# VH-VL binders against Epoxyqueuosine reductase QueH (queH), part 3

Target 1, 182 residues: Epoxyqueuosine reductase QueH (queH), of Dehalococcoides mccartyi (q3z8v0)
Amino acid sequence: MAPKLLLHGCCAHCTAYSFKYWQEQGFAVSVYWYNPNIHPFMEHQSRLEAMRKLSAEMGFELITEPSYHMAEYFKNVSANVDGRCRICFDMRLGQTAAYAAGHGYEYFSSSLFISPHQKHQDAVCSAEALAKETGVRFAYADLRKRYSDSRHITKPLDLYRQQYCGCVYSEYERFGKPNSPA
Below, E stands for the ipSAE of ESMFold2; O stands for the ipSAE of OpenDDE; V2 stands for 0.75 times the mean of E and O plus 0.25 times the DockQ between their complexes.

## First folded at step 2 (VH-VL)

Design g4 (framework fv_greziprubart; at its last look DockQ between E and O 0.04; V2 from the best seeds 0.00; counts 0 for: pae E 8.6 > 2, off the site)
Fold by ESMFold2, look of step 10:
Structure g4 (fold): chain C 182 residues (1-182), chain A 125 residues (1-125), chain B 112 residues (1-112)
Amino acid sequence: as target 1 above (182 residues)
Amino acid sequence: EMQLVESGGGLVQPGGSLRLSCAASGFTFSDHYMQWVRQAPGKGPEWVGLIRNKADSYTTQYAASVKGRFTISRDDSKNSVYLQMNSLKTEDTAVYYCTRGEYSYGDYEYYFDYWGQGVLVTVSS
Amino acid sequence: DIVMTQSPLSLPVTPGEPASISCRSSQSLLHSYGYNYIDWYLQKPGQSPQLLIYLGSDRASGVPDRFSGSGSGTDFTLKISRVEAEDVGVYFCMQALQTPLTFGQGTKLEIK
């Protein structure tokens, strides 16, 4: 029996190749959606719909956290917005690891590790700590040079294209400063 | 496995023109931004310009030193990027590299993980 | 334009010893998500540049652990913990924050 891996999906565009990679490594992979960092709610729903379309096209199981948990996100990050990335990773990866522990997954990972836009090492540190805490193994690969392969998979599907990392802080950082590109 | 091969260099007089080509293989060319960087003898590299992918409408940007004289174009069906150089000056003498960029949102879109072998352009009388 | 200033210009090293190369930018490279938008390249003799470090501190694939990048804002450092013969060449920093992209003049690392 192939070992089970729960893959946190941060967005469809990061998940497509990440799923393929772990499947090719011999895992039985399910994708887990929990992204309280995506705002506003309509943006969260647009990205979730893109993930649902990807799931239908690639044939992977998509597990969605039924609650959005936006209020918890802001409670946790509001006192330290500049340091929010580690808090955000702890929330998303923590929920993924906890679900994995409670549902018979030997491994967890995340599509975050394909993104060139994330604090990669902070996400690795978060996942390593969570693996120790939960006893679920962290499956790690640095896939940042494979981001274009993920876009090659998603491009024919004409999925919703996100324009910022996900949180309102990142939206402001991209669009709210003088001379920032759209 | 990845390969970028520049061609079309050579010796040209001031005021002349050259067209450089860069043929790509081993990756999904159409998803990447492509750039040109030049390096004058004994000097550090100098960015020349870029062309974005289809998703970003093939837009271009140029260094001030070449804007209006150089144009970058691409043909995704041939996995190729081109640099048309007009009104050449002796200061344009350099090895010209094409480089691969990654698709990016946000403010980090100029990451370059692969460079071609380069082609020499010499502008002298 | 953001000016990138490297030091030293020439860096003779004894094999097995550490090396350190500094790069200073004319304005802060700290940007979105807390990253510093600076990359480091190595150009070995007769070759084109190769990426070593990106986003200030992230090691490119296949780059040995003896290479590390650090710094914030306007002051950045590339460190080699133990120099090997294969490390010879010219090292360039580049700011990736905004166009026009700009490089330092280079640091030539040579074995003494």
Scores: ipSAE 0.012, ipTM 0.522, lowest interface PAE 8.6, mean pLDDT 86
Fold by ESMFold2-Fast, scan of step 2:
Structure g4 (fold): chain C 182 residues (1-182), chain A 125 residues (1-125), chain B 112 residues (1-112)
Amino acid sequence: as target 1 above (182 residues)
Amino acid sequence: EMQLVESGGGLVQPGGSLRLSCAASGFTFSDHYMQWVRQAPGKGPEWVGLIRNKADSYTTQYAASVKGRFTISRDDSKNSVYLQMNSLKTEDTAVYYCTRGEYSYGDYEYYFDYWGQGVLVTVSS
Amino acid sequence: DIVMTQSPLSLPVTPGEPASISCRSSQSLLHSYGYNYIDWYLQKPGQSPQLLIYLGSDRASGVPDRFSGSGSGTDFTLKISRVEAEDVGVYFCMQALQTPLTFGQGTKLEIK
């Protein structure tokens, strides 16, 4: 029997090849959607619909957390906005590891490890700490060289294109100007 | 193995034109932004311009020093990017590099992870 | 345009010793996703530049762990914990926050 791996999906474009990779490594893979760091709600929904379309196309199980934890995200981040990316990784990977532990998954991983735009080592450190804490094993592979392969899978599907990482802070940093009031 | 191979360099007189080509292999070319960077003899690199992918409508941007004289284009069916150089000046003398821009969110380019070997362009009388 | 200033411009080092290169930007490079949009490149004699560090501190594939990038906002550092003969070349920082993309003037690392 194939070992079960719960793969956190941060977006459809990162998830496509990440799913293929772990399936090819011999795992039974389910994709987990938990992204309270995506704001506003309509942006979250556009990205989730892209993931649902990818799930239908690739045939993987997509598990969605029913509650949109935007308020919990801001509660955790508001006291330390400068450290928010690590807090964000801890939230998403923590929920993934907790779900894995509660539902019989031996391993967890994330599509974060394919993105060249993420703080890769911070995400690895977060996942390793959570694996020790939960007892669920962290499956790691550096897939950043495969990002274009993931995009090649999603290109024909005409999926929603995101323009910022996810949170309102990243949207402001993307489009705002240093020293400019919003 | 990923490769970028430039061609079309050489000696040209001031006011002349030259077209550089860059052939890509070993990756999904159509997904990437492509850029041109030049390096004058004994100097550091200078960004020349970029062309985005189909998802971002093949839009282009140029350094002020070449705007209006240089044009970047691409042919995804041939895995190639081009630099058309018109009204060449002696200060355009440089080794020209084709570089791969990683797939980005919108118009953000984050780094040049692959560089070609470069092709020498000499503008002299 | 964002101006990138490197120091020192010439860095003679003994093999096995650490080396440190500084880069300063004329405006903050801390922006989207909380990243510092600064990259580091090495150009070995007679070769094309190669990527060492991207987005401030992420090491490019195949780059030895003796290379590290640090800093935030306007002041950045590239460190080599133990310099080897193969590290000879010119090091350049580059800001990737906005076009035109701009490079520092370069730091030539020389083995004593």
Scores: ipSAE 0.013, ipTM 0.510, lowest interface PAE 8.3, mean pLDDT 87
Fold by OpenDDE, look of step 10:
Structure g4 (fold): chain C 182 residues (1-182), chain A 125 residues (1-125), chain B 112 residues (1-112)
Amino acid sequence: as target 1 above (182 residues)
Amino acid sequence: EMQLVESGGGLVQPGGSLRLSCAASGFTFSDHYMQWVRQAPGKGPEWVGLIRNKADSYTTQYAASVKGRFTISRDDSKNSVYLQMNSLKTEDTAVYYCTRGEYSYGDYEYYFDYWGQGVLVTVSS
Amino acid sequence: DIVMTQSPLSLPVTPGEPASISCRSSQSLLHSYGYNYIDWYLQKPGQSPQLLIYLGSDRASGVPDRFSGSGSGTDFTLKISRVEAEDVGVYFCMQALQTPLTFGQGTKLEIK
């Protein structure tokens, strides 16, 4: 029997190849949606809808955490906005690992590891620490070279395309510059 | 309207240097990869190189034929990309095009959806 | 490097008739999900190249539906269902699988 892997999905466009990769490695993969970092709520919903469409297209099980946890996110990052990304990873990967532990998954991973725009090593460190804490094994692969491939998979599907990382701070960084067009 | 305008071409001696400029307008320049493509007379296009955006640390790649001689750079504050050509050879003679690569937080493509008008570079003794 | 080979190099066509251009790659451009890393460009006389088709079969914005891209793996075809005078120019295929990006030799479409 194939070992079960819970794959955290940060967005459809990153999840596509990530899912395929782990499936090809011989895992039974389910995708877990938990992204309290995506703001505002309507953006969160748009990206979730994209993930749902991808799930239907690729045929993977999508598990969505019913709690948004926006308030908790801001509670955690308010004291250290500059360090928000690590906190973000700890929250998302922490919830993923916890869910995995409670539901019989042997491994957990994340689509975060395909994005060249993420603090890769910080995410790895977060995942490693969480693996130790939860007892669920962390499945790691550097998929950054496959970033474009993942986009090519999703492009014909005409899924929602995000324009910033997710959090309201990243939105401001993206669009808050003077005379910066959308 | 999106536009790319190349400049700086001309006649140069073998071994000489030339710097091309490309001014972009009508889109968020800083978000996009920029590339140079050249076309020698009577031949198909040849990829010269690319420069990525700030998010990707402005990294560059070059064709083997120009590596070590050509340098691509950009100035996002001026919406411009540049091609510094050193140690020019006769085979570098071509029309040089500035092109835009599609990029966003949700997508990355190599294809060139916008091209400049091109600028002629002639390397001859 | 991936070599792109086009045929024919010259294509005289009667207006209203269909046209077909072939492009062959030295290695597969096929993604595991069936998408191909190939683009088609048209360079009209006196103009810069313009994107027609990307990812093998997707039409760029503003491109008429009489243009279509097909094929998979190493063999690709650009088709024009009904050639018009404005379609005159040189067509290029390009692989976008890996750097260096490489182009075909070009096919010159002319009106008979």
Scores: ipSAE 0.016, ipTM 0.568, lowest interface PAE 8.2, mean pLDDT 91
ESMFold2 (binder alone), look of step 10: mean pLDDT 90; pTM 0.925

Design g5 (framework fv_greziprubart; at its last look DockQ between E and O 0.14; V2 from the best seeds 0.00; counts 0 for: pae O 8.9 > 2)
Fold by ESMFold2-Fast, scan of step 2:
Structure g5 (fold): chain C 182 residues (1-182), chain A 125 residues (1-125), chain B 112 residues (1-112)
Amino acid sequence: as target 1 above (182 residues)
Amino acid sequence: EMQLVESGGGLVQPGGSLRLSCAASGFTFSGSAMQWVRQAPGKGPEWVGLIRSKANSYATQYAASVKGRFTISRDDSKNSVYLQMNSLKTEDTAVYYCAREDYDILTGDEYFDYWGQGVLVTVSS
Amino acid sequence: DIVMTQSPLSLPVTPGEPASISCRSSQSLLYSEGYTYIDWYLQKPGQSPQLLIYLGSNRASGVPDRFSGSGSGTDFTLKISRVEAEDVGVYFCMQATEWPYTFGQGTKLEIK
């Protein structure tokens, strides 16, 4: 009777060690896929397929939302593109917490907390606010030092290799701007 | 003051076996992944394989050229990593280095921040 | 496997002048979240390789500001703004994007 934790997975790489960590902390972990911030649709599907391969290899339950909410993402972001990361966290973590509340999960968390490039404190603040709002507990661990461990799990699996954060804004920032490091 | 000291090199005939040792000091050895890298005369380095720490179940990885013939192991109580080389071929002739793997905390990029002095292994009839 | 190719193979430089070393990968090194995992090592005569640059552009501890790394995708450059006598040696790039880790064949920097 391990407590149930719903882990939002932002990508296969970030999810691999995050899943292992929370399982080793004594939780019964299911992984939740909801990433309307990944564009275009075929990029979203390639990353989801990588997550399915990881699920098969690691043996975790993968729950996917049936709808690709790209239109909702752009409606929420288009008026405030500079603030899009917090809006994006609120969307993904909000959906995760809501699913957790509706399906008997005691806790929720996210693989976002392993990524060194996410706005870590904004994601924490978003999750804490959503925990208060939904009554689901937020399980927090700073896993940024374990990012390499997640890569070591996924390297042998030859998974799809993403080249930008996710949204079309991040793709443009990486490849389109003069002096972009890419 | 980190130190890595390899030993066990020498001349061996094709089909023979040799065991290399690497003794570490000056850092918390048990928490570090360790690498073996070789360099044939006049060539660039070639990665041989790695062994992870206890936190990662001592997982190992090998280059295809040595897989099934070479085995990496470690003894944390002796701060040592080992490379057991079996079924040696003339193409295995190289200077063998052990190296410590570290990673950038913010990005997860892996790199070899300290290398041993290297030991020569010559496989010849 | 990813093949790493360096140019030039030999680089004679007058002390105080700049030097530039190129490294090209057989496929893009862009990885999860857009990171580019390219590292640079220096092997001085009679010594073991030592870390110089990691993650494309970050200097390792103790490495002088004269050294800088740049590039993305498949083309990478190591630059030395003013070559000193102690910079003599063979420079190697390494990709850490996937296993096996692979190195370039090396660029020997020599003083003219």
Scores: ipSAE 0.052, ipTM 0.652, lowest interface PAE 5.9, mean pLDDT 88
Fold by OpenDDE, look of step 10:
Structure g5 (fold): chain C 182 residues (1-182), chain A 125 residues (1-125), chain B 112 residues (1-112)
Amino acid sequence: as target 1 above (182 residues)
Amino acid sequence: EMQLVESGGGLVQPGGSLRLSCAASGFTFSGSAMQWVRQAPGKGPEWVGLIRSKANSYATQYAASVKGRFTISRDDSKNSVYLQMNSLKTEDTAVYYCAREDYDILTGDEYFDYWGQGVLVTVSS
Amino acid sequence: DIVMTQSPLSLPVTPGEPASISCRSSQSLLYSEGYTYIDWYLQKPGQSPQLLIYLGSNRASGVPDRFSGSGSGTDFTLKISRVEAEDVGVYFCMQATEWPYTFGQGTKLEIK
């Protein structure tokens, strides 16, 4: 029996190859959606819809956390906005690891590890710490070199495309200029 | 061969309206975001606005200089994108280009890889 | 808005010689994790603009290897190692780091 791996999905475009990779490594992979960092809510829903479409296309089980936890995100980040990314990783991967532990998954991982746009080592450190805390094994692979392959999978599907990392801070960084297009 | 062909330009008085059309061929139009870019005489190009694909809810964005006056729309069944220009000003005088937006599969970087030949819009009394 | 300033505006070149076009941005174009969103376009006489370089240094499909893009921060350069007659036209840079996208004034390359 293949060991069960819970794969945190940050977005469809990152999840596609990540899922494929871990399947090819011999795992029974389910994708877990928990992204309190994606704002506003409608953006969160658009990206979730993209994930659902991907799930249907690739045939993986998508588990969505019922709670958005937006308020909790801001509660945690407001104390340290500059360190928001690590806090974000801790929340997302923490919830993933906790869910994994409670539902019989032997491993957890994340699609975050394929993105060249993420603070990769911070995410790794977060995951490692959470593995120790929860007792769930962290499955790590540096998939950054395969990011193009992931997008290659999703491009023909014409899924929603995000234009910023996810949080309102990243959105502001991207678009928060005077006379910016609406 | 991919091609974009603009039409509908011409001379119009200030305060007038004009509708530009851009007909696409040679690629899957429905999956592409489309841009409008204009170039005034003797100046560099200016981004006007965009319209995303259906997958992105046909979302539109506009430059501040045209917001509230210009509207971008598309008809995927006709492989066409449109620029409705209202309340035209003399400073709107330019060659207007439609361009296809594509993105790099590695980085997601967006770029305009195909442009139309452009259509002249002259706003003058 | 980010202002893109090109130099020179006019560039007469002898065939076979190299050419260099500069684009300077009023702000850093660095975006997420080291990526720089600047594109170079060429509009040949009587033709539509065409993409040459994207993301600072990536050559678009079909673009000869004699074209190269480089730079970082606020200074970017398009280079042509050996100018050919077919390279005549107006070159312009565009930043896509932040909205609104903005273009340089254009550089008119001509053959001496």
Scores: ipSAE 0.015, ipTM 0.562, lowest interface PAE 8.9, mean pLDDT 90
Fold by ESMFold2, look of step 10:
Parts: C-alpha cells; structure tokens; sequence
Structure g5 (fold): chain C 182 residues (1-182), chain A 125 residues (1-125), chain B 112 residues (1-112)
C-alpha cells in the first residue's frame, strides 16, 4: 500500500509538477490548500479556483482549509515585515503538518520547493522543524530545476495567472517600484 | 507555433508620426502583458514601454525618453498591440521589437520570453 | 535609472572552451529577501533577441545545460561551459527590479 503524503499547494502552477513528482515516487498524494498569505480575498479565490481546475484535470484529492485566516496572517507578520517569509512558511507548513498528523498522513511536503527563489533553505528548515514537532515525516526534493515542467503542464489549461507572490507587501513591491509614473 | 510580427516601420522626417503594429498568434494574447523594446544601430536594447492585460486595467509604463510622445495600445479582438510614435526625433531611429512578458508564478517577476522579428524605423530628413 | 554594465564587450572564444560574461548593476537587485531580478538574452546574427536565462539562474525552454547564470547583489555572471559555433551572437543582461527596465550594452561572442 502506498504511503500517504499531504502536499501543501501554494498555487496551481507550482503544484502541477510537484504532485506528478511525488505520485511517481510511489506516494498516495493529497493536496492541501491553506494560503492565508494571499490578498485580497478575491485574489485568494481566483487562485483557489485555478487549483480546483487543476485538481479536476489531474485527478488529485484537494483538501481546503475552511477559513481564510487573513487576520492571523497580519497579526503574525506586521511587526517583522522584512522577515515575513519565514513566518509565512511556518504558518502554511505548520497547518499542513498538523493536518497530516491528525488525519493519518505519514508524510508531508509542499509545492514551495519547486519555486526558484533564495528562501528555499528557510522553507526546508521550517519543514524539518515541523516534522520534529509533529512526528510527521518531511518528504524533501529540490525541484527548482523542474519549475519549467510545471509551467508546461499548466499553460495548456489556461488557468488564472497570478501577478505577485500573494501578499499585499509583495503586490506593492512589484507594482509600487520607485520609478512608477502616476 | 507562437508568433509576433511587427509592421508599420519606415522612413519618417523629424517631428513626424508613425504607428507600429504587432500581430500575435499561438498563445492567449488577452492574458499577456506586451512590451516594446528598441535597438539603435550598434547599441544595446532600450526598453520603450509596456501595456498590461485587461485584468490589470490595461496599465501602461513608458521610458522617460519616449513618455509624452509614444502611446502603447492594444486590441484583444485582433490579438494586436500598437505603438503610436509622435514628435519623432533622429535618436528614435532603431529596430523596434514587440515582446511578450511572462512572469514567475510565485513572485510575479517579469521577463521577456518571446520577441518578434523587429521592424526598422528611420527618422531623418 | 539602474545602469547595467557588461564586460567584456567583445569575447572571442575557441570552440569547446568555456566563456564567462559579466554584468554589473549600479545598485543592488535584491528587491526583497533573496530574489534576483536579472535576465539574460542572446541575439544571434540576423535574429531578434531570445530569452536565455530568467530570474538570474533559470534556463529558458530549449536552452542547453551548458548555459548557467549566477550572482547576486550587483555582480552577475553568465557562463557557457563549452562554447559551440551556434552560440555566437550578442548577449544582453536586463534588470526588471524597477522601471525603466534596463539592458547592458551587450557582449559580442565570436569564434576565433
């Protein structure tokens, strides 16, 4: 019987190849949606709908956290916006690991590990600490070289295309550049 | 196959106007941001400006060297982006490219993943 | 505006040998914790520019693994581990950290 892995899905575009990879490694994979970092609410809903479409297309189980938890996100990051990404990882991966522990998943991982960004090791450290705290095993693979393969899967599906990482801080960083005309 | 084809170039006098067109095919044009980049002979490329999709309110940005003289527009029904160039100067002489903007899914950072073949604009007496 | 300065401007290379192209920005491109906002383009003779490397180190579709990008802060490098005849052309770096987007002046790679 295949071991069960709960895969945190940060967005459909990162999840497509990540899901395929872990399934091909012999896991029974379910995808977990918990992303309180996505603002505003309608952006969160648009990305969630893209994930639902991907779930239907690829045939994976999608488990959604029933509440949005925006207020908890801001409570946790407001005093340290410069360090927010580690806090954000702790929130999202922490909820994933907790759900895995309470629902019979032997392993957890995340689609975050396909993203080509320098915070990769911080996400690894967060997941390793959570594995120790919860007793759920962390399944790790560095999938950053496979990022383009995820794009190849999702481009034909015409999914909603996000324009920033997810939080209002990242939205401002992208669109509020110092040389932006009125 | 993806294609971007610029047209409307040619010779024009200083102070004149010219309208460039870029016809797109092979991708969902209405969801993509589009760029104009120019390259003067013997020089590196210079970004001219961009126009975003309808989902981003067709927002535009322009380089300071062309702001107020050039206008970027698009017609999603014709899969086309346009560059209206007014008050042309001899330093506007260049090959003009349209390019598709793509972005990193996680952060939304931009890059130009496909460029057209370019069209020459010559501004001289 | 962020100025992008490339070196060398001309790079003759023997086929099969490595090549290295440098790009320096006038200010740091670390926009938020750890992300690099530099791209590399190749313009082959008689062609338009094509994307080679995006976000500092990611190869575009169809780009051979002999191409690699690295660097952070203000100093960035494109490396070709073994130059082939098809690699000739002009290489440009570009920053998209802030508007206006700016390119380096180009590095012409040619076979000796």
Amino acid sequence: as target 1 above (182 residues)
Amino acid sequence: EMQLVESGGGLVQPGGSLRLSCAASGFTFSGSAMQWVRQAPGKGPEWVGLIRSKANSYATQYAASVKGRFTISRDDSKNSVYLQMNSLKTEDTAVYYCAREDYDILTGDEYFDYWGQGVLVTVSS
Amino acid sequence: DIVMTQSPLSLPVTPGEPASISCRSSQSLLYSEGYTYIDWYLQKPGQSPQLLIYLGSNRASGVPDRFSGSGSGTDFTLKISRVEAEDVGVYFCMQATEWPYTFGQGTKLEIK
Scores: ipSAE 0.012, ipTM 0.524, lowest interface PAE 8.4, mean pLDDT 85
ESMFold2 (binder alone), look of step 10: mean pLDDT 87; pTM 0.891

